# Ledger of designs, part 9: VH-VL binders against Protein FAM180B (FAM180B)

Target 1, 160 residues: Protein FAM180B (FAM180B), of Homo sapiens (Human) (q6p0a1)
Amino acid sequence: TQPHAGQPMDSTSVGGGLQEPEAPEVMFELLWAGLELDVMGQLHIQDEELASTHPGRRLRLLLQHHVPSDLEGTEQWLQQLQDLRKGPPLSTWDFEHLLLTGLSCVYRLHAASEAEERGRWAQVFALLAQETLWDLCKGFCPQDRPPSLGSWASILDPFP
Short names: E, the ipSAE of ESMFold2; O, the ipSAE of OpenDDE; V2, 0.75 times the mean of E and O plus 0.25 times the DockQ between their complexes.

## First folded at step 1 (VH-VL)

Design p6 (framework fv_potravitug; at its last look DockQ between E and O 0.04; V2 from the best seeds 0.00; counts 0 for: pae E 17.4 > 2, off the site)
Fold by ESMFold2-Fast, scan of step 1:
Structure p6 (fold): chain C 160 residues (1-160), chain A 124 residues (1-124), chain B 108 residues (1-108)
Amino acid sequence: as target 1 above (160 residues)
Amino acid sequence: QVQLQQWGAGLLKPSETLSLTCAVYGGSFSGYYWTWFRQPPGKGLEWIGEISHSGSTNYNPSLRGRVSISVDTSKKQFSLKLRSVNAADTAVYYCARGKSTYYSGFGTYSFDYWGQGTLVTVSS
Amino acid sequence: EIVLTQSPGTLSLSPGERATLSCRASQSVSSSYLAWYQQTPGQAPRLLIYGASSRATGIPDRFSGSGSGTDFTLTISRLEPEDFVVYFCQQYGSSPRTFGPGTKVDIK
């Protein structure tokens, strides 16, 4: 061990010369492959190694504290967004929450077994998607304002 | 609550096409990868491939060019076709439900429900 | 492909004894992507453990899994008569998903 005198032994945790992934690559891995619904219906990061990265910890906090875990909470958040929104653009914070809430709806829609529950998740997802598109259109949308949750329920009721 | 039932012809001659179908009873068809495995007599399991309810597939490279998996969401069924069979394809074939993330583009994490198995013999 | 080896190939024990089954991967496998299955001859496999250490629904407490990297272990703390069957490890972190050759737990 004398030939390596002054070498910081075990102070560098380099994995076989592999460069640590940059934040965008880690975020893509988390969103594409690392998310699961827990028993309470909340999105969580499946891999604890990924969850312990800086992007993973931030995403975990957002999913736990800011993304609604159930249908009623999701509908309430959408209603609050629609009531308070004055037009595009949304703040960066609100836009991120909108996107993550939409992603949560996609997972919940796939997990839903009851036709009525599945229909409600599909309805709220469609409205979240319209709110997202309205923000992204920057005045080029064919519709002025996305329909409210109550308005959509009325429109869809006559058809299964 | 979830049950997988499989069927198909179990006796084949070399060069023929194996065709097996698996039907899913109970539970949701969406959000899972529907998977085929095989097990030669006295040996371990080999993963053949998987399909999502939307039709996205992933196949074992060792079976390249011979395997095709399809899905019929209206019937909650998925099917395996293996072309140009030979004696090495003799095995018990199983369908299974892959529990993965609910994101449809991702593979499987574990297999929690299995079909009863179909013995396929390729001879003469 | 990642090759899994299991040892011993056959483990001869008596009811009530502890069984320790080993699974070794040719390459490092995240513990999140390792599973253990039980198979009675003539029947489909039954999921016991996923994520190296999480018991599947309905699996008794006597089954436990551990390990990381390339070395994984399935432990059965007190063998019951129904436990004298074959056990397979599986990795599902890399394509293709691969299984070990199995360990047969046989009654002495």
Scores: ipSAE 0.000, ipTM 0.437, lowest interface PAE 18.5, mean pLDDT 77
Fold by ESMFold2, look of step 2:
Structure p6 (fold): chain C 160 residues (1-160), chain A 124 residues (1-124), chain B 108 residues (1-108)
Amino acid sequence: as target 1 above (160 residues)
Amino acid sequence: QVQLQQWGAGLLKPSETLSLTCAVYGGSFSGYYWTWFRQPPGKGLEWIGEISHSGSTNYNPSLRGRVSISVDTSKKQFSLKLRSVNAADTAVYYCARGKSTYYSGFGTYSFDYWGQGTLVTVSS
Amino acid sequence: EIVLTQSPGTLSLSPGERATLSCRASQSVSSSYLAWYQQTPGQAPRLLIYGASSRATGIPDRFSGSGSGTDFTLTISRLEPEDFVVYFCQQYGSSPRTFGPGTKVDIK
């Protein structure tokens, strides 16, 4: 099976099409520059110059059109991911989606002002993390017994 | 294994404050959501609110402004106060433990242990 | 707020028969956020099913749950005398946590 956390494709991706992920180091540079959540709930690359580059435009399109922008859309996509547990490991494209959706949840969790909303986002993030662990196990993990997070459950409590 | 015992005054006059306490025996107090429900006679259950072991609360909007839930982690107890009661607040009140449905205790939870119930009557 | 409705309100059956209870939500509810409870008169509710389909500890195999989105079902494959009580569905994925109005299973 193939690694799902990004891929070293930067040197070969001429146009950076949406289906072909950027190399991990390019993605790291974009994310390190920072994202911000605007008042309408959309994630944007904070550095407008970097956002205007070809990889920046690709990330913007992914965040706008392929990463859910609200809780209900994220939960629906999570259900689809859970349906894929028994299948082959996610494609690089789908794994990138999973990771970007998880990142989106973290930003929305931190932007939430009400404990219930924060709890809902934290809950969804935790489930996305579980799906990530399942995919990385490549089908070797027990399907009804997720990898143990142990005592960390209290830290992930949606109502801290 | 785990047992919840609840107590408090069961007869109140209008405008008084309802006060109930629930003690938890057996098991850990942390890692769960401690919850109050009520059930008017002959009617369905209503969620009142919940509190984490660290004191974070979430209340039913229909009762917000009148309700407070508190926790005493050293005694493994949590309490309900409902201010300005009236006849509509007559119900059986239950405490319960909210437990996650996943092994690691995050993501989802349901209510697996309940107190015995306390009938609270608001007289005229 | 997610409103839950249950049908039928009362289900009249005999011991040994199969009971099918329906719960419908006003909005989509993740299956991970739905539970079923049984309540005997004068007693606290008892958790039967969590996560739409997982049986709680000590719950017999005759109880099963299914469904997703807005439609959820509790099935009791063979009614025992102790099963002729009230059943509630409950969602816990949104605040406020809400219950259905209940389905009473009455003995014919």
Scores: ipSAE 0.000, ipTM 0.443, lowest interface PAE 17.4, mean pLDDT 77
Fold by OpenDDE, look of step 2:
Structure p6 (fold): chain C 160 residues (1-160), chain A 124 residues (1-124), chain B 108 residues (1-108)
Amino acid sequence: as target 1 above (160 residues)
Amino acid sequence: QVQLQQWGAGLLKPSETLSLTCAVYGGSFSGYYWTWFRQPPGKGLEWIGEISHSGSTNYNPSLRGRVSISVDTSKKQFSLKLRSVNAADTAVYYCARGKSTYYSGFGTYSFDYWGQGTLVTVSS
Amino acid sequence: EIVLTQSPGTLSLSPGERATLSCRASQSVSSSYLAWYQQTPGQAPRLLIYGASSRATGIPDRFSGSGSGTDFTLTISRLEPEDFVVYFCQQYGSSPRTFGPGTKVDIK
């Protein structure tokens, strides 16, 4: 019985409502308008009118159903990204998903009441950032290896 | 200081369901993998499974189908159920906090806090 | 699954002596995924070393870990009376997490 490697989220099944990524400028405007983290650990668009727009609705769906709501889910997504490290560059959708997941880590880091939890989110964020650089560097950097961000996350490591 | 306290029935008959609960004190409940282990008398440790604060679970394949782990975040508690117990399930059961480190990347690579253990004996 | 073995099964030494414990994996394990635990009889395990070589908080300097690939070592530079207990290695190179059978350090 093969260990159930987390089934790659079949990008095919949630296919109906999540169109192609919006233009970077539109996404930036949505994110700049403000996000909030609720008591359940879910990210929301603060402005309901903005959330009701087509791009806003798309982002809302991504935040609710695709961006992990906990550390474990984030780590699972990170594992998938690491598995893809030696492959071709990420799709536009996967790259967007990576960025949004990184953003969610920042919000969770700031919302964390305990220093240890904060440190954990910081570590995951740093690793996601590293994966981002890895993807961007594919085919362009020596040995396809980007600079390490390890020193940044180590400062917040609660487990010296 | 973080403390884990566990409780539950220590004597069971074959085919009954083991039920244990672990409560977490003195720390955050989110950001960790709450884990169950067991140790048969005079033997090593066996990983049973884990749960996040959101209720996501992973189980040892050897126990899959019989094991269920649940969480109550409001109480900072998580529970273990093991169905259809037999003599081979006799062990000291431990709850623990699973933690990742930066250089190891992510996941539960070490367990830094443990419950006191609960001896569960399955006898006919 | 990855199977861990430990040697020796029992190590008999005197207080003040150096103890060297071996852990071998059936497959290569990243050093990041190897930990060592101490267990006193009747108590829960205590984390000693994580990432093969990093001491956990509150662990004395006399404990050190080393190794890579399939071979890992726990060293106790100078045995104290409280160190005569059981030691386990643990890995998460692949699911499930597995432990070694343990090495018992006995007083000679």
Scores: ipSAE 0.006, ipTM 0.587, lowest interface PAE 10.2, mean pLDDT 85
ESMFold2 (binder alone), look of step 2: mean pLDDT 88; pTM 0.900

Design p7 (framework fv_potravitug)
Fold by ESMFold2-Fast, scan of step 1:
Structure p7 (fold): chain C 160 residues (1-160), chain A 118 residues (1-118), chain B 108 residues (1-108)
Amino acid sequence: as target 1 above (160 residues)
Amino acid sequence: QVQLQQWGAGLLKPSETLSLTCAVYGGSFSRYYWTWFRQPPGKGLEWIGEINHRGSTNYNPSLRGRVSISVDTSKKQFSLKLRSVNAADTAVYYCARGYSYGSYFDYWGQGTLVTVSS
Amino acid sequence: EIVLTQSPGTLSLSPGERATLSCRASQSVSSSYLAWYQQTPGQAPRLLIYGASSRATGIPDRFSGSGSGTDFTLTISRLEPEDFVVYFCQQYGSSPYTFGPGTKVDIK
């Protein structure tokens, strides 16, 4: 019954590693003018050429497979993120997922025409924004924590 | 500083529509969700729903399909309509100010006793 | 929905005594988003505590809240005559918001 792995979210970036290219201009273009909702309500990249870049492929993977396309799924992800808040620091992947889920909520809120649906997306977005603001690089950045007694020395000199 | 005043019908027959209005005096209107609750005699509170100044609503699923909340931002008023009432809807109804999204409630109206009976 | 249970249903104490009121949730309350209210019969509720432990504006320091997860407590360190009323807990960690059935604090 209890799984050994236990983690529903992947902390390893697809295509990530030491050789991951950086292209801030492409990321800006993807976020600024490259995203739209598809007919199923899932956020996707409009421009196939931008989607074929390394950051575009990574973003597409996250949006397609890990960011919920409906309200119920988004509320479940919010619950999982709130549960993780009391545990170990959020991984880089969890934080990216948090940001992209929030961005998806903004697009869904903008596209919604029914007042009740718009209100629910706004509420979920507000709660996700609170999680982001409260834990902005806190709990997943080692420098945000005071060093434990002896821990710093161990890291500095692992092989004395 | 902030005061909520509510009014509306107190006596209803089964199948009628409940209509209550709440007016907000003082403070900011645009930063909050304006909320309706009810409390059956001798029992706990039940959240009905909420609305902000832009008309965004959230409703308790148990009342969804019967409830509608509207807002008049220029008058700083918001109103509850509950359709097809029955004896189980007998309660004191309260309006309140929600501090933020998914929040707690710091200012309340005086309450309106609604009795549904034939 | 999260169901809240309050115990005891009625707590009989004398002025000056310490009151401890419990609120238990059927599921974990996210981010300790739990509030406590005081209600005098015939009147609207008054917010006492939010976020499990933060006192609302104007609330005396004899009121304190604690707890997390599924188990929460409201403590009144020294009961005053005006404190012999009903107390409700409320969660806002998930929709719909839900309230406990109340604990009545009665004079012995």
Scores: ipSAE 0.000, ipTM 0.466, lowest interface PAE 17.1, mean pLDDT 76

Design p8 (framework fv_potravitug)
Fold by ESMFold2-Fast, scan of step 1:
Structure p8 (fold): chain C 160 residues (1-160), chain A 119 residues (1-119), chain B 108 residues (1-108)
Amino acid sequence: as target 1 above (160 residues)
Amino acid sequence: QVQLQQWGAGLLKPSETLSLTCAVYGGSFSRYYWTWFRQPPGKGLEWIGEINHRGSTNYNPSLRGRVSISVDTSKKQFSLKLRSVNAADTAVYYCARDRYTGWYAFDIWGQGTLVTVSS
Amino acid sequence: EIVLTQSPGTLSLSPGERATLSCRASQSVSSSYLAWYQQTPGQAPRLLIYGASSRATGIPDRFSGSGSGTDFTLTISRLEPEDFVVYFCQQYGSSPYTFGPGTKVDIK
């Protein structure tokens, strides 16, 4: 028997929760036009109605608490992932986190105005892509190098 | 600043096993391949092999049957073993750092260890 | 394996002159994975150029690299006394990674 939580802050009693199935249309709206880079470099959902859906709430929590907003944080998170990784495959959570971190890097690369800053974000994105490739190759990754970082920067920023 | 420091026995007889260790000071250990090269006196460099923090290895086919590279992630060290040495293995051996993406080539090197194989 | 050939084997010049060093690959190498190193006798190689044309950290602007496919060049615009050492090219795009035999830049 755990101790009771204490006095309620609100006297309103709520019955059963609302049920809302995930709809593909909501996911497309979130990914297509719902995301924006804020002044701190963090992705957020601009539409509060979309953010209040079940998939929107989950994505919001991932973006706010688990996706780094700067270059140093992104490199640190990647290092932590590599250090803690037990081998392929990545857990669903880690893989999702990896993909969202990569998406954040693409947004930051697009927002960067200086060639040096774009190069650094492209470098970090390439390292994240290597982790994704390693998961997909089941530990038998080729020794040959991926496409050049200039090639990656061109793909991520077609007007470098 | 990142620094590589290497050590091991420098004088060997034919048929013995070469053992060298490289320690990484500063920086990240987990985002690189850690690599061994050698250079016979007056000649060019030869790549021996590489290892990452997960223990994934790649070896030069010319040495694959005799070479083994291991890693101790807790100590940030990696080690080279080359079995059944002969006079042709006389060289300066270097450890070096490589990024996975190829953004840089080999940018940080150990000081080198001269290994002489003679009867 | 990709074989790299460097020419000339020895380049005899005076301080202040321009040096042009050539590296030729036996098959096409991505310019993204060609590097140049400088080596002083008794010391480890020092990275000068990576990705065929990008200068490594701390490398003076007198060093430049160019080329693509199978033909690559290292240029030293104005030789300083400390530049009279050996230079190696390397490809690191395909395993096994390979080096050229070196070009020695010698004082006339």
Scores: ipSAE 0.000, ipTM 0.517, lowest interface PAE 12.4, mean pLDDT 79

Design p9 (framework fv_potravitug)
Fold by ESMFold2-Fast, scan of step 1:
Structure p9 (fold): chain C 160 residues (1-160), chain A 120 residues (1-120), chain B 108 residues (1-108)
Amino acid sequence: as target 1 above (160 residues)
Amino acid sequence: QVQLQQWGAGLLKPSETLSLTCAVYGGSFSRYYWTWFRQPPGKGLEWIGEINHRGSTNYNPSLRGRVSISVDTSKKQFSLKLRSVNAADTAVYYCARSGTYYGSGLFDYWGQGTLVTVSS
Amino acid sequence: EIVLTQSPGTLSLSPGERATLSCRASQSVSSSYLAWYQQTPGQAPRLLIYGASSRATGIPDRFSGSGSGTDFTLTISRLEPEDFVVYFCQQYGSSPYTFGPGTKVDIK
């Protein structure tokens, strides 16, 4: 048996009423200065004191269990989002997940040293940004639904 | 960039105490668990235990009565002591870095290894 | 403790061939907590795969991992000369952390 410390059965059920109480100031501090990539490419909360706050514990749960830690997992999650998405607006949980996944992409893009790897992270980030914009426009954006991962590869090519 | 360098006496007689030290160069020391492993010739790895910068330890139950790990945070060093050695303790010993949170129990940087031989 | 078994003990192949290495756990292990390491004789292990399927930084894409429950697989799509070394699986879902006995990939 491997202990999970009571892993939640349903990610949507995690928090329940705890989804509502946010501390924007603490969250901003966590996102601005409190996060870094660990050795495996997963975002974690660098400051243990901030991690012990209520928003920090909630964020740690989301980062640990819901945000992919590598490129392939991020591409797969984006594909699943695009395949299952009914249209804007996203739920609060899905939108938060989208934002955190995008933030993870930014950290990984910054850490990547090989040009090919940087290109793939930039591509995925661009598509996540389009999903975010699509949701914020509530269907009134000048663009159609965000393109699939494959169709955006040519757009990010510096030598078309 | 992170490097681990280890040293200590590699030749022991039965009943003596093994003492090995590992020094960490580069990177953050306080964010990780620092770990010892051993590998008998031709066999798999055995996790011995881990310590963080605050001196909190976790040990493999199979060795808990004989093992102690200590840390010197100011020098960025941690040390293994294994008491009452016998021939079964002959192995290459490695120090390594463990991640935290999601990376807990994953080992990304390793020392060069120290062959410990127990003979008489 | 969770006991890991690896098969085969020795896998004899030629460069360019596909290698498939198996790891079986004595009890269910979440795919989130299974790793693979590579070890050249006389050197420390090198992390290859974590979370059953995620490649560690700097690891070539010819290495891939899969599996869930008690059965996990490491695949090397086309063996390079440097790949003829020993591979270990590891679980990190419960204490103590445990490793398999290793599979040696040997040149034919």
Scores: ipSAE 0.000, ipTM 0.459, lowest interface PAE 21.0, mean pLDDT 79

Design r10 (framework fv_romlusevimab)
Fold by ESMFold2-Fast, scan of step 1:
Structure r10 (fold): chain C 160 residues (1-160), chain A 123 residues (1-123), chain B 108 residues (1-108)
Amino acid sequence: as target 1 above (160 residues)
Amino acid sequence: QVQLVQSGSELKKPGASVKVSCKASGYTFTRYAMNWVRQAPGQGLEWMGWINTKTGNPTYAQGFTGRFVFSLDTSVSTASLQISSLKAEDTAVYYCAKEGYRTGYSSYYFDYWGQGTTVTVSS
Amino acid sequence: SYVLTQPPSVSVAPGKTARITCGGNNIGRKSVHWYQQKPGQAPVLVIYYDSNRPSGIPERFSGSNSGNTATLTISGVEAGDEADYYCQVWDSSSDHVVFGGGTKLTVL
């Protein structure tokens, strides 16, 4: 038997017939102090008890399998989004993916020690933020599409 | 340059097991997920799931849990599909297919395919 | 789960234009990919992200996607274009790759 149309996927993704309710406090804890970068450059849930909650298990799956772990992969994802996006709004999944990719950029920004690398993470994060803002206006944006990665690179070039 | 080379055809009896391999070359194996797609005789394409080539973690489509196992040997850039307790209904061509973009479900498409492995289950 | 609908067959004369449709609820909000499969062979990607051609695919192949219908268009059809054509999307709500049922293109 399959879930009826409109039923949340999370309500059906439990073993043993037990359901864990969504807890806003758990999501806040995960995002505020529960994440760190592992040695492979992936975001990792540092608290195993939080990771074992229903929202923690779902977030772990997304972070391990769907968020790029390096700068080149993140830049490629952003370029792909910009080239192929038809306009706002994004699907719920694409929006969630956009947010998690941005969060990954913030963690990598804080971890970067080289000025050049830090600048590139900051640039791609700024463009991801603009893509997010474009989605939030729901087609009633006062401006056109966000700038491409290439145009932002030329604007931030210290030697034009 | 990118190539996916699969193992040869298999003829098995019901209840046996089979292991289909897919050897990748011409790209960085751990950069892109490997997908498995089944095609029963005269039927269309059916997605079975994928395996993360960096972590080894598999994701199975509904209907492909229990008897089906995805695995990797990263030292030889090979992904494998094992089917246990074979049934006549498992008779099909099994394809491995490389993810075109590693990032996100919204970007899933298959840029290169293996040649296919025919698995026939008969008495 | 999400369903893609393709006509089971399309016939076209050599040199004419073939159009293969892929119907889905609000499919224009998704990215559609197209595969060509000749008898006894593996599928080959011919269009990705609605309208992009991989290297080696002739310009005769084009794609579009809007509203509830995506379309693969093959202009100047050749005998060698005879194949089954499959459309494909990723469906975020089911976390699944979805294939259409396939369309057999016959060149007569």
Scores: ipSAE 0.000, ipTM 0.499, lowest interface PAE 14.3, mean pLDDT 79

Design r11 (framework fv_romlusevimab)
Fold by ESMFold2-Fast, scan of step 1:
Structure r11 (fold): chain C 160 residues (1-160), chain A 120 residues (1-120), chain B 108 residues (1-108)
Amino acid sequence: as target 1 above (160 residues)
Amino acid sequence: QVQLVQSGSELKKPGASVKVSCKASGYTFTSYGMNWVRQAPGQGLEWMGWINTYTGKPTYAQGFTGRFVFSLDTSVSTASLQISSLKAEDTAVYYCARKGYSGRYAFDIWGQGTTVTVSS
Amino acid sequence: SYVLTQPPSVSVAPGKTARITCGGNNIGSYSVHWYQQKPGQAPVLVIYYDSDRPSGIPERFSGSNSGNTATLTISGVEAGDEADYYCQVWDRSSDYVVFGGGTKLTVL
């Protein structure tokens, strides 16, 4: 009934100690509590041990090399993502890239104090949310078109 | 073609100032942070700091505050390093280098380097 | 404060395998990047995030990182591989980019 507060941290550590965590468990740890904005405002993996695992290194590569840290980079990447919609469904790599870029936008939105900066990150997040909805729906959404920017703005602005 | 092209070599006297420029092309300038790395003759690589190309905010490594200034001219996709009150120990090759999308971990594109020689 | 230690030089015969080490306390917990620098030229990224290769870098170049030692391995060494090699990490505690002192690879 109530969301549990991150009790399963690293299940492989309990049993084996020296065992490398399974990939899904590492992904869960990274997404649940392993990401933070550094002092430069860039999203990175806080736990260096988790970042040193094979799936952690894959996510670190995505965060450092493929997930834009600034507004212009995010807008440029979004144009490339729109071209991917004309092709096959998103791969696991592309979907994770999309998820991490969206998380980066949310962290930046939360950190932004100026209304103009906040509005720009909210706009980019709204566009990424539209792309994610398109990929997930594949024509079977309750909506027969992508949500308007206005509808997403209402969700991203918790209180007027 | 992604590249960083730096200004030509400089020969200066102690106490003078120098400005090294780094012009980016082939990518969106404001999407990647610009780092500065120094290499004294016969020595290794030394990180000086970086500048956020979107915000214009510089971050200097310890030992490179005061006399060293990072700046930008985004209209021409150029980052600059100015060194004031030059000393003999500032003699080095100065490189600009692009970091990836986030963090300061790997430098994938480097300028060719600018040699600054300080001698009387 | 964080220090990366490299041997100052490594010699190898053509066609053999060169191994260049980068020592650091618990370096296996860091992401290690490797650069190749030929005389009079800018450094070139040859390995990033411990073991990944940029486009255009030959498969002969590989990397590993565990415990206190990261290693750049160059198999089938060619004369053109002669250069200085630098390892690099980002030290989170100091928020600094740290380079190793460099290793001169001499072929033959």
Scores: ipSAE 0.007, ipTM 0.476, lowest interface PAE 13.8, mean pLDDT 76

